VHH binders against q84jc2. Designs and how they scored, part 45

Target 1, 232 residues: q84jc2
Amino acid sequence: MSKMRNLVEEKFLEFYESWVIQLELYLHQLLIAHNNNTMSETELRHLISKLTTHHKAYYTAKWAAIREDVLAFFGSVWLNPLENACSWLTGWKPSMVFRMVDRLRKSRVVLVEAQVKKLEELRVKTKFDEQKIEREMERYQVAMADRKMVELARLGCHVGGESVMVVEAAVRGLSMGLEKMVKAADCVRLKTLKGILDILTPPQCVEFLAAAATFQVQLRRWGNRRHYVTHS
Below, E stands for the ipSAE of ESMFold2; O stands for the ipSAE of OpenDDE; V2 stands for 0.75 times the mean of E and O plus 0.25 times the DockQ between their complexes.

## First folded at step 4 (VHH)

Design j39 (framework vhh_7z1x_3)
Fold by ESMFold2-Fast, scan of step 4:
Structure j39 (fold): chain B 232 residues (1-232), chain A 125 residues (1-125)
Amino acid sequence: as target 1 above (232 residues)
Amino acid sequence: QVQLVETGGGLVQPGGSLRLSCTASGFTFSSYAMNWVRQAPGKGLEWLSGISGSGGYTSYADSVKGRFTISRDNAKNTLYLQMNSLQPDDTAVYFCAKEYDLWEEYYTGSSFDYWGQGTQVTVSS
């Protein structure tokens, strides 16, 4: 059966498509900077700032949207099925970006020992924070099947008035719980991104951001190439 | 020194209109999402509307959709809430609230990092 898109899904789809187009333009600039050693540190820092501002813009829009409808972000219509399959709590899995950091170490970029140590400390912290959030999500899902929720489900099948108000309050509580969990996951994402950029030199930051944006853009293109069967 | 100051509240008849303003200082206003939240007498906090830093994305609670419009003027560091078709149930203290800077701060589980003092809106016949 087809899904109807609500107003949040339509608005965020329009926002996201525009955001991705701008990301591709920034990726082009990152690739030029990476292949051209004539850019100054000031120019590189300015480009890095544009990318961090762009990512911050995504999260400010996302948080406005989740206040209205957090469920729109679970199975997002602005993401193709491949992007959704790779999603962790409504976005990228923070520890996955360290695979891109590992590519820097294995490529032609030289990371000094102090950077390697700080990146490993950040990786361990990021994985710990991910596991903590995953346990909270599991507890949230288990709570959906507890005695209180079973009773609310039965109550919701009976009569309006008092029953309707109790069910509405419970649903609002569930949505607020998901909003807090999504924001906690986004906090881990932003702290991980900032942490990596703070450890790396400007040329290394450009290479890292180029790798991350390339993966994001390519994942979208691979998913969009999917062949759909339609009736006559 | 983040400071948010709301103005524009007052007494209005049912069906009337009112525009609230929130003047911000102490931070780069255009870099943060802003929100309107209200608290009716004896009730909890209710989020009403949000707007992205650029103003390019807006969101609304179902209770105010079609009646309230959020906007911002980044040159003046000012947030607005245009309230139309006001109802007695809209009687509340209205707060301006700033979104978290998760780039510099940790998320504490609270909804917002800074709030204004509030402005009273009373809708009565």
Scores: ipSAE 0.319, ipTM 0.699, lowest interface PAE 3.7, mean pLDDT 85

Design j4 (framework vhh_7z1x_3; at its last look DockQ between E and O 0.07; V2 from the best seeds 0.00; counts 0 for: pae E 13.5 > 2, grease 29 > 24.2, placed apart)
Fold by ESMFold2, look of step 5:
Structure j4 (fold): chain B 232 residues (1-232), chain A 125 residues (1-125)
Amino acid sequence: as target 1 above (232 residues)
Amino acid sequence: QVQLVETGGGLVQPGGSLRLSCTASGFTFDDYAMNWVRQAPGKGLEWLSGISGSGGYTSYADSVKGRFTISRDNAKNTLYLQMNSLQPDDTAVYFCAKEYDLWSEYYTGSSFDYWGQGTQVTVSS
């Protein structure tokens, strides 16, 4: 790996560890709010705002790091193997978040007809955006395979500045395309999160955010526990 | 309010050089890829070049490879296009564009959410 790639990985690993610790602290606040049915609307909205700001901060830091090295985010060192296996274009697949909403709806959260209709409309829109990204990714992979094959043939024919320049141009094209797709995927993730929170009432938002944070923290804990045991 | 302002266009002789600038405001400039596109008289939009938010990654259309160089100065919120070996076919209005697309660099125009007003480049004897 290049020196620049290692530096980006080290910086983001430090950020991610701090970010997860803060997420766990917010989870504690969400669980208190979930169990306390007398909290004011102002208190609930403030807590929800802190969590949306926390999620936005993750993507702000991620996009800054991607500008330096987008490839560092594929097979990320700061994620354990379980988290990496669940990753779709450097994060959770946006439409899968609706499984959490569906689980809450079936067990505890009661939604009125207007909310259900809006959530279904958002789900359809989210899937549509996902499919556009997936089809563009497929087209990009095909185009890069054709160019990569030509460039590999040229490496077999001669060594020199022209071969290095062609390879560097192909790498730059791949990285620019991947950066665009990762940002597009992250925008869908953020728009979907905001859309869900706009449809739900403040108490329902607290329940949703608590469930989502619990799942994310448990997924990291399970992966780290397994990794720690097998490593030691 | 997002604003993009292109400058540096003008009249040049064939074989000449010109440098375009695009000053950006109203958004966090270094978070976004930026692009140059042009529109020749009576023709559609042609994508020329793109650059990542950090400036570390660039891409060029075949028509301008080796002659044009894209760069950015994130401290000045400014995008540049150095154009060398200009020919009459390069005569066009040149636009700075902010990326907002879900599609690859193989698409031009329409895939961007904000555009400048454009700057005229004319190459003639």
Scores: ipSAE 0.000, ipTM 0.141, lowest interface PAE 13.5, mean pLDDT 75
Fold by OpenDDE, look of step 5:
Structure j4 (fold): chain B 232 residues (1-232), chain A 125 residues (1-125)
Amino acid sequence: as target 1 above (232 residues)
Amino acid sequence: QVQLVETGGGLVQPGGSLRLSCTASGFTFDDYAMNWVRQAPGKGLEWLSGISGSGGYTSYADSVKGRFTISRDNAKNTLYLQMNSLQPDDTAVYFCAKEYDLWSEYYTGSSFDYWGQGTQVTVSS
């Protein structure tokens, strides 16, 4: 973790660390709610809303940062290698959440037939959307090996003001495409999450969100221990 | 209906300062990142700065770093751009732009979903 970080990486690292701390606090609340059957539906909905708002906050910051440097998110220095290895287009893969739901179903969550049907429909849609994005990303990645990239590589060997400007322009052009892909992926993530939350009852939502947050936090902890990652 | 209205533009001398405002309506303002974009005559759109929904995170284009500051007042549904050390090449129409709805359908575009009418900024001696 001795990699030199740019300003965007440093800023987002700081943001993300704070965001994760807040997530852990919410996780604690979710776990309490999950283990406490006395909470009202209104209280549960409020907790769910806080979590969804927290996620929105992440993505609004992410998208702001992406406008400045989308490439930072393809390295994601604020994540450990394990987290990065599990990343799909700079975040969690949308279809993964259905595996979490399945796990919950096999444990204590009882879904009615109507919910099961809706979840399956959503799963199919999510997979379809993922595949579309993957195809677009693949096409874009292949297309990156074009004249512009060759020129970028060539110009990058020179030290000069004009050359630097041309290189920067080229990088900006490439970043625009990547930004679209990242945002598309994020939309599928959030759409999928919203879809699941709309299908589940408030108690089920709390359980799901607790499981998801636990997974996220534990993955980070395990990865940090394994790779001795220290964040400022 | 979503509306964005920019104000604060005008004529200023090189080295001068301006503060732009964008008043938003028709949506939950703090749920969305907001941006400033400009278009100079004969040039394309240039993104300048972004700010997260809460205002806790800000971003800037290299062209304006150290000179421009983005901020927002969510209680007033207003976005701001403080512009210092203005130069002639900062002459442009400045737009506030709403970020795409995160919970919307599949998104493949690169543009924002809503724009203001813009405000003219002219830097000239």
Scores: ipSAE 0.858, ipTM 0.943, lowest interface PAE 0.5, mean pLDDT 91
Fold by ESMFold2-Fast, scan of step 4:
Structure j4 (fold): chain B 232 residues (1-232), chain A 125 residues (1-125)
Amino acid sequence: as target 1 above (232 residues)
Amino acid sequence: QVQLVETGGGLVQPGGSLRLSCTASGFTFDDYAMNWVRQAPGKGLEWLSGISGSGGYTSYADSVKGRFTISRDNAKNTLYLQMNSLQPDDTAVYFCAKEYDLWSEYYTGSSFDYWGQGTQVTVSS
């Protein structure tokens, strides 16, 4: 048995740790901005832009990494077990962000009716796109059990022979299928995020981004704490 | 509006080196991952290497690991591929390719958004 490649896991772990540290620094800036009513619209838009750029940096790195090893993103070593348990197709579930938006409706900063309508339309579309991807994943999983894949598995049990090229082509096909689904899910995530930011005012964007970043950071801390505290 | 122009190809002997360049225009270069892809005569496209928008993450196909190095200069909107220890089977047309726009419509395939015209690399003695 040849050893599995772990280079992507090591490199992306290093990247992700640095990315999370910078996210925590941006969260600090968002919390300061949220509590400072004298900050100008231009200053708030600049901060929102920094967060948007930071998320783009994550996804451009992720997409470079999945071309080399998409499987590294299923049960990622850079995420703790709690983060992995809460993952949907290698990341956050797009419709989840509307729970952060619900906090804006309960805050003292009132959303106007036009914003509420646009957010509901976006929520419905996001859930539709999400379900479409879930159906694609189901079809992918079912296809793994078809006759061609079963035959390929049998060939892989043979010692040597002409099967090497066929096996390599099939594995490449499987990886490409997963890569396509991960990219589709990421596009729904980013489209949902952009849609929310386009609907909200700059102060509301700051509040939303602060809530989202707080949740991400706290989920990581909760998972890491349970690993440390639980003696078994 | 989006343009990718590759340069630096040519004839080289086995064991030699070449540096390819790709100049990009018509989009915010540092917002996108960039890739190198090749096509040998009579064969399909083979992805070789990718680099994140900031340059902070790089990836490589097994066939080129340790021999090729991808890099970018965002101030110059230029992507590079340093190719060392070239072999006859590296003979191909080399393309730079722009990653799909993360903010656009639902992603429906694994294809890149844009390709350059390609630059020919021939490794022979």
Scores: ipSAE 0.533, ipTM 0.817, lowest interface PAE 2.0, mean pLDDT 85
ESMFold2 (binder alone), look of step 5: mean pLDDT 82; pTM 0.833

Design j42 (framework vhh_7z1x_3)
Fold by ESMFold2-Fast, scan of step 4:
Structure j42 (fold): chain B 232 residues (1-232), chain A 125 residues (1-125)
Amino acid sequence: as target 1 above (232 residues)
Amino acid sequence: QVQLVETGGGLVQPGGSLRLSCTASGFTFSSYAMNWVRQAPGKGLEWLSGISGSGGYTSYADSVKGRFTISRDNAKNTLYLQMNSLQPDDTAVYFCAKEYDLWSEWYTGSSFDYWGQGTQVTVSS
């Protein structure tokens, strides 16, 4: 069945495609910097700043979009099915980044004891924040199963303007609750990212950001390939 | 200290236009999404429009789509709202609002991090 795109979906799809293209360009720069040990700390910090600015640009655009239509971010049309399957509350799961840091640690990265301690403290804090949001999501889902779902189902049996108006009001309330939850999740994501970058040295930050960007770009490519079906 | 100062409000006839400005200080303006919100007499707050930090993405409430345009000049730390085809029901106090610090340690659940004092727009003859 064909589906129509709404204006937020079309507009954010256009934004996201451009954002991903720029991410791939930054990934190329990160890989060059990682493989070239001659770059100064100032040059590395400048590149790290470009990446953090790029990620902030995504979240400032996302928050503008969710204020207009948060539901567009649940099952997003600008993400392929594999990307959507890997999403937790409209984005990456915060604790996932510590698995990336652990993999990085097994490569050329040499973490000092003080960094290991700070990363473990941040991991515990991130897991706590993540679980708090998961509890809020569970409470939201339970509330939806109660009065609101019963009321919406009952009103769905009545056709006409009265049903449409009441459903519109209910969806608006639902959307405001989801917007608050998505913002909370995004703040945990950004706080976790910032925390890791604050603990790591500039060369370690470059390697971490390169690994993260590689995974994001590769996941998109894998999902796009699997969507293609061939018939003889 | 964060400050947001709205200007450009006034009396305008139906079908007229106004341009609101919001001058920001005390934070890195280009790093934050900015919003316009209004409150009509005897009514609650209504979000109107948002713009990303770079200006690369804009959003609008259905009530103002096609009539209002949000923009920003990051070099001047100024947010704008171009209002065209004004209607009597656009009469309200218009507020500039700063989005949350995306690097904040906690999201407090409030809609916005900071608000201006507002500027009055009256659409009548």
Scores: ipSAE 0.259, ipTM 0.675, lowest interface PAE 4.6, mean pLDDT 84

Design j43 (framework vhh_7z1x_3)
Fold by ESMFold2-Fast, scan of step 4:
Structure j43 (fold): chain B 232 residues (1-232), chain A 125 residues (1-125)
Amino acid sequence: as target 1 above (232 residues)
Amino acid sequence: QVQLVETGGGLVQPGGSLRLSCTASGFTFSSYAMNWVRQAPGKGLEWLSGISGSGGYTSYADSVKGRFTISRDNAKNTLYLQMNSLQPDDTAVYFCAKEYDLWSEFYTGSSFDYWGQGTQVTVSS
């Protein structure tokens, strides 16, 4: 049982390491594009498409994995402690990406008034969707505590192997609830990302994606380097 | 219009093998994770296996690990389930199911975005 449950952690760790290596290669291309003002709109759109496809590949793999074992994504073994400390419902907090968007307002590429208005509308909508999910998680945590206490009390009254089956059924129900919440959070993440990219011009999209990828890659390196220096 | 058509079901003896196919149309197949789900007579839906859009990640329910293999051919818009060492309790209607559109559709719960009409698998008692 424990060996079978560890398969998701092993397989997704292998997938994630390869996915991060490819993200670093795309980041290199984004930084070159950002510093080269001669790239055509078609070339920029192609690069943006590579990044969006890469992020979609992550979520299609994640959703396949969480159907088998959603708990692997809470305190993931493929993430270092710093990356795990920065997680909100198994991933980035949607509203935080607007801090990266705010940097675009101070860059060489000026956002026009219509873009600023649409980004503010998206920010408000994203925070509203985020709060709905937080309320659902609060309700789930209360229900989880109540269910766990009831099942634990029930086990105290049972003699024999039947109690193992009852515990397994309860854990399965809890996992299904978490799967729905993680999927809801991921949908808000991707809709927020799509919304930002739909509002921005191709050069602004490249700058935004470069900032996001730089933060993700640096956070991983900071966590890994500090662990090495401190614990080696 | 999204369409999913399952084929390959039938009658087999215990210990036998079957290969199910699901042909997809109406969406960019390689952009979505795909799943196999079954429903045994008088029981609820049971998720069996999932595969990422690229095919680079696969997942399985404990009841089918080591016996079933999920795969896809993105050039042909086709999903497969290779079923080995079939048991009488594998008797069910098998459905191909598409994951939600992460870009445009609202996620409404643990239901799949779309799935087909199913194909019957019967393992001789």
Scores: ipSAE 0.224, ipTM 0.644, lowest interface PAE 4.9, mean pLDDT 83

Design j44 (framework vhh_7z1x_3)
Fold by ESMFold2-Fast, scan of step 4:
Structure j44 (fold): chain B 232 residues (1-232), chain A 125 residues (1-125)
Amino acid sequence: as target 1 above (232 residues)
Amino acid sequence: QVQLVETGGGLVQPGGSLRLSCTASGFTFSSYAMNWVRQAPGKGLEWLSGISGSGGYTSYADSVKGRFTISRDNAKNTLYLQMNSLQPDDTAVYFCAKEYDLWSEYFTGSSFDYWGQGTQVTVSS
């Protein structure tokens, strides 16, 4: 029998599918802009603004959804297994975008030395912020196994009165802590993305955003075409 | 510069309905998610509902799910909260709140960067 998805999972799945379709349309526009070589700086900045607005819309919807059910984002039903396997705290690992930046060094759009230095400084800071969040997550996971939490878990085996209320309060506390960590990770993602775009020229921003969107779309396609392992 | 003005509060009987409005100015309204938050007497702030910039995604706290409906009119720069089946426990000051600018260098994960003045809702017989 199929397990019913909860309302947050259903709503965010519908949102995400539409969001990805629009991302693919923007990717097409980015590739045209990159190959055209006749677009004005104003036109390029407008296209970059559309992409940044699109990414902001994703985080706005995500944060609304995690207020209702943060656990929906751990093993998301709107992501295929490959996308889920590549997730770090419910999204892309911030340091990974510098792989797309490295691709710019091999393109026809040349980075000047000042940009290279600023990008390396941003890479170092991003890795530092990323590691800080990883340590906080480790502390959170360890705290779940302490004696007090184990006793609360035992109370969860009994469904009567006050014990139910105490367990419910503890579970809400755990969810709020997890929500805070996901928001912290998303903050690093957004600051990293903005930092890169602030360092790059408009043509370089278009190339970077095209590379990032291509990777995201292609990862989804690769995962959707995989063969499932049949368990005997 | 940024202004959020709530209206529509008042005294209503249990089981009644009320519609709150929030008029926004000083920013590109359609580019930001908007939220409703309340504070009951002697209690802390409680988030109630959120709506994306386009209106395509809405979210609700369990306490109001099925009774309250959030909506927006981007042409009028106005946010709405339709409140049905009001209960005495819904008595609170209701605030309109703008999402944080995620591009701000000062963003540290805070949900809201601007709040309205609030409008009082009192549910009593």
Scores: ipSAE 0.115, ipTM 0.569, lowest interface PAE 6.4, mean pLDDT 83

Design j45 (framework vhh_7z1x_3)
Fold by ESMFold2-Fast, scan of step 4:
Structure j45 (fold): chain B 232 residues (1-232), chain A 125 residues (1-125)
Amino acid sequence: as target 1 above (232 residues)
Amino acid sequence: QVQLVETGGGLVQPGGSLRLSCTASGFTFSSYAMNWVRQAPGKGLEWLSGISGSGGYTSYADSVKGRFTISRDNAKNTLYLQMNSLQPDDTAVYFCAKEYDLWSEYWTGSSFDYWGQGTQVTVSS
């Protein structure tokens, strides 16, 4: 059992289920904070810190897992089909979180002009970084369809020890390329999240994080009503 | 400042066991994933195992699955690698490595932020 190829999927599924349960608990705290004018700035900053630590925990676990098997994150078994349909390079598309930020304009706490300017600058930079990664992924996908993939197909036809070794080396190379792209995408995600939180006031951060967590939890609930995540 | 110190290497017979330790200082240990990597004579760096900041998730390279176990004691700022069923091709210098600061604006594409000095493991008869 310990030598099975899908052990990463099994382990990360267990981790992710626990991580989502804790996210729902934090969402409850964010919603209470959002509807409560009596919380101090220090109390709000403490709650924001809990959420940022929780997101960091996800990415530290993810990076450990992708180092072992990055392909587990493309079409993840711990995500339902709706969650997978909304995925961009194994996670949320960085520029899309600005849609959640835009809803803050209609909240009880209005964005000031200086914040709007900084958020627009961050949005532009995020789109630039995102497009750069998309170009790298396109190059990777095109390269997979050239001579290297033709050779892999030829070698896979011959069930000899030497062919197995060559195919394994090539697959390792492909996986390393994907790992670098996923890490680049995750760094853009984390820089975008940090950037937004640095621009917003603590009440606005709580509202933003509540909106993001609500969307994530609700998307999972909608998908799970039709389809259940299958695990061993 | 950030320091990682590995101990526990040595000479061992094929089929033997060793336990490596890495003591960390200069950063909030529990906030970062930690890794073990090795470099065999005449070969490049090979990642072996990783552990999340809380210890709740562990990962392993195919070459060491079922033989090596990574663990951490956050109260002691110490990372461990229990190595069982050692083979001659496990001969290498073993390094403790701190995962990149995922919130840093300056990610350079490097796999790890900081590396220890390494500890030599030799598996021979």
Scores: ipSAE 0.235, ipTM 0.649, lowest interface PAE 4.9, mean pLDDT 84

Design j46 (framework vhh_7z1x_3)
Fold by ESMFold2-Fast, scan of step 4:
Structure j46 (fold): chain B 232 residues (1-232), chain A 125 residues (1-125)
Amino acid sequence: as target 1 above (232 residues)
Amino acid sequence: QVQLVETGGGLVQPGGSLRLSCTASGFTFSSYAMNWVRQAPGKGLEWLSGISGSGGYTSYADSVKGRFTISRDNAKNTLYLQMNSLQPDDTAVYFCAKEYDLWSEYLTGSSFDYWGQGTQVTVSS
C-alpha cells in the first residue's frame, strides 16, 4: 500500500517542489557564470548570496516542519526512493561534498596550497562531527531499548485514558530527541557548506555550487525515472 | 540568562590531582555539548576536552588524553573535569564553554557561545 500523507508532509511537499524548481533556475545562472569570464566579483558574490539564502530557506522550512513531525523526514514523501536511499539523517552526508571539492583540483581554476590545507582541516572536522552524531544516534537507539519500549507497547494495549497519556508523552520525548539529532546533522551540513564557501574564491564558489546543484538535480531526475544508476 | 560558574581550581604539587566543576544555568543543559578550554600565562587558548549533551561521546586533546576525564551530571546541570598526574605545564586558567547552538554557530562562525569566568590551576613544587 502507498504511504498516507499528513498535513506536515503535504505542506513540505509543496514547499520542496517549488524549492527544487528555483534551485534548477539558480543552477542555470551558476553554469552561465562559470562559462562567462565577463562577470565581476560583485556579480559573482550576489549569485553566491542567492544560493546561500536559498539553502537557508530550506533549513528554516525544514526545522519548522520537524518541530511538528520529525518522522515525516525519515522516508520523505517529497523525495523519490533513490534520493531517500542516499540520505544520511534526513539529508546529504556532509563529508560527501569534499568529493565535489576534489573536482576543483582538476579544474581551470586551481586551488592554492593554503586553500588545500584549510579544506583538509575542514574535511577532518566534518568527519569528526559526523561520527559524533552517529554515536549519539546509536546511543539514542540503545536508550530506547533500555527504557523498555516493549513495556510502553504493552501499556498501549490497555484501555484507559491514563495509559494513553503516558504513551503519548513517551512518543513526544522520542520525537524531541530525533528533532535535536536532525538539527545537529543539518547544522554540520550548514557549517561545512559555509566553511567551504569561506575558503574558496568567488569563481571557485560558483564552480562548487554548480557541481553540488548539478548532482542534486541529476540524482532527482535519475530517481524519478524507473532506471537507477549505481553509486558508490 | 546563560551562566557558567567554574570551581575547584587551586595550587597543587606535580603529580597531584584536582577535580573542576562547572555549574550551568539559563539553558537546557542536556541539549548542548560542553567543553573545557585553558589559557596558560602568555599563551593562546587550548581546547582540552568535549562531551556530548547525553554524555555518550567524549573527545580529548593529545596533551591531556589518559590524564584528564570529562564527565557531566545532567540532573545537576554540572560539568566535571578530573585532572590526574598534573604537571607544571598544566598551569593555566581553566574555562567551561557551552558549545553554541549549531544553527547559531553556522550564523556566527563561533564554536563556543558562552564562557565561564574561569578557575586558576597552578601546578608548582
Scores: ipSAE 0.000, ipTM 0.127, lowest interface PAE 14.4, mean pLDDT 79

Design j47 (framework vhh_7z1x_3)
Fold by ESMFold2-Fast, scan of step 4:
Structure j47 (fold): chain B 232 residues (1-232), chain A 125 residues (1-125)
Amino acid sequence: as target 1 above (232 residues)
Amino acid sequence: QVQLVETGGGLVQPGGSLRLSCTASGFTFSSYAMNWVRQAPGKGLEWLSGISGSGGYTSYADSVKGRFTISRDNAKNTLYLQMNSLQPDDTAVYFCAKEYDLWSEYYEGSSFDYWGQGTQVTVSS
C-alpha cells in the first residue's frame, strides 16, 4: 500500500523544511562561537537560548500536528528513509544524545568531576524513563491483540455503516493512546536536553549543541544523497 | 501572573462571521503554541485549532476546517480566531488555551496549562 500525503503531512513538511534550514544557520553560528574564545558568557547564553527556543518551537508545532494526526509521525514523509530508520517513537532516542556528551570528553573545555557525576546520573535516569516508555509501547501493542480488539477487527471485515462506525471509534482510541506515548517520549527528550544544558558551562553547551546539530544535519544529507549505483 | 482574556463573542445569524481575540500577559507569548477550545451547552470540551509560537504552523479540527482561521500577532500578544459560515451548532463558550510548558518537570497528560475565562458565541436557531 503506498501512502499519499494528507494535509497535516503537507503542512508539517513545509514547517520542517524551514525549521531545518534555520537549524543549519544556527549550527554555523554555534561553530563560529565554538572557534571564538573571545565571546562573552552573555553572548554564549544568548546563542544557547536561540537554540533552546528553536527546539521548543519544533515540539510545540509537533504537538499541534499530533493532536490532528499522530500517525503522520510514524514513518514521516518529511524525513528521508535513513532518518526514519534512526527514529525511536517519532524522534531521537533520548539516551543517544549522551554520545554527543562523550564527544565533550575529547574537547579543549574539560568536564570537571562534579559534571561527569551529574551527567552519569542523568544518563541513568534518562535510560530508566526510556525503558518505561518502551514497556508502555509493548503493553499498547499487546492490547492490540486483545480479544476485544480482535473482535473489532473482525467486524471491520464486513461492509456496513455500523461496523465502520465501531472500527473508527476504536481507531480514534488507539490514536489517543499513541499521542500520549509520543508526548511522554518528547517530554523525556526535552528533560534530557534541559538537564544536559543545566549541567554544562556555556562554552560546553555550545559545543554540545553544535555536535547534536551537526549529527542531525549530516544524517539528513547522507540520506538525501541517495543516487544510482552503477557498475561501469 | 499568566492571564488570557477572550473578547469578540456575541449573537450572530447563521451564515454570519465573528472574529474572536485573546489577549495574553505574564509569559513570553511568542515562545508558546496557542489553541482555541469550545464547550457547547451540555457537551464536553472540543479542541478547534492550534497555532505554533512563530505562527508558522496551524492545525484544525475537522468540524471547523475551511470555515475558521487561527492567527496571532506576537507584537501585540494577541491570538485570533476568524469564524466564517457560522452554524447553530457553533453555539458555545470559546476559550483560548496556552500550550503546556514542555520544559516542565511534570507532564500530566494535558497540552494546556492556562485557560481564559471564555467568550460566549450564540448562533441564531
Scores: ipSAE 0.033, ipTM 0.506, lowest interface PAE 6.4, mean pLDDT 83

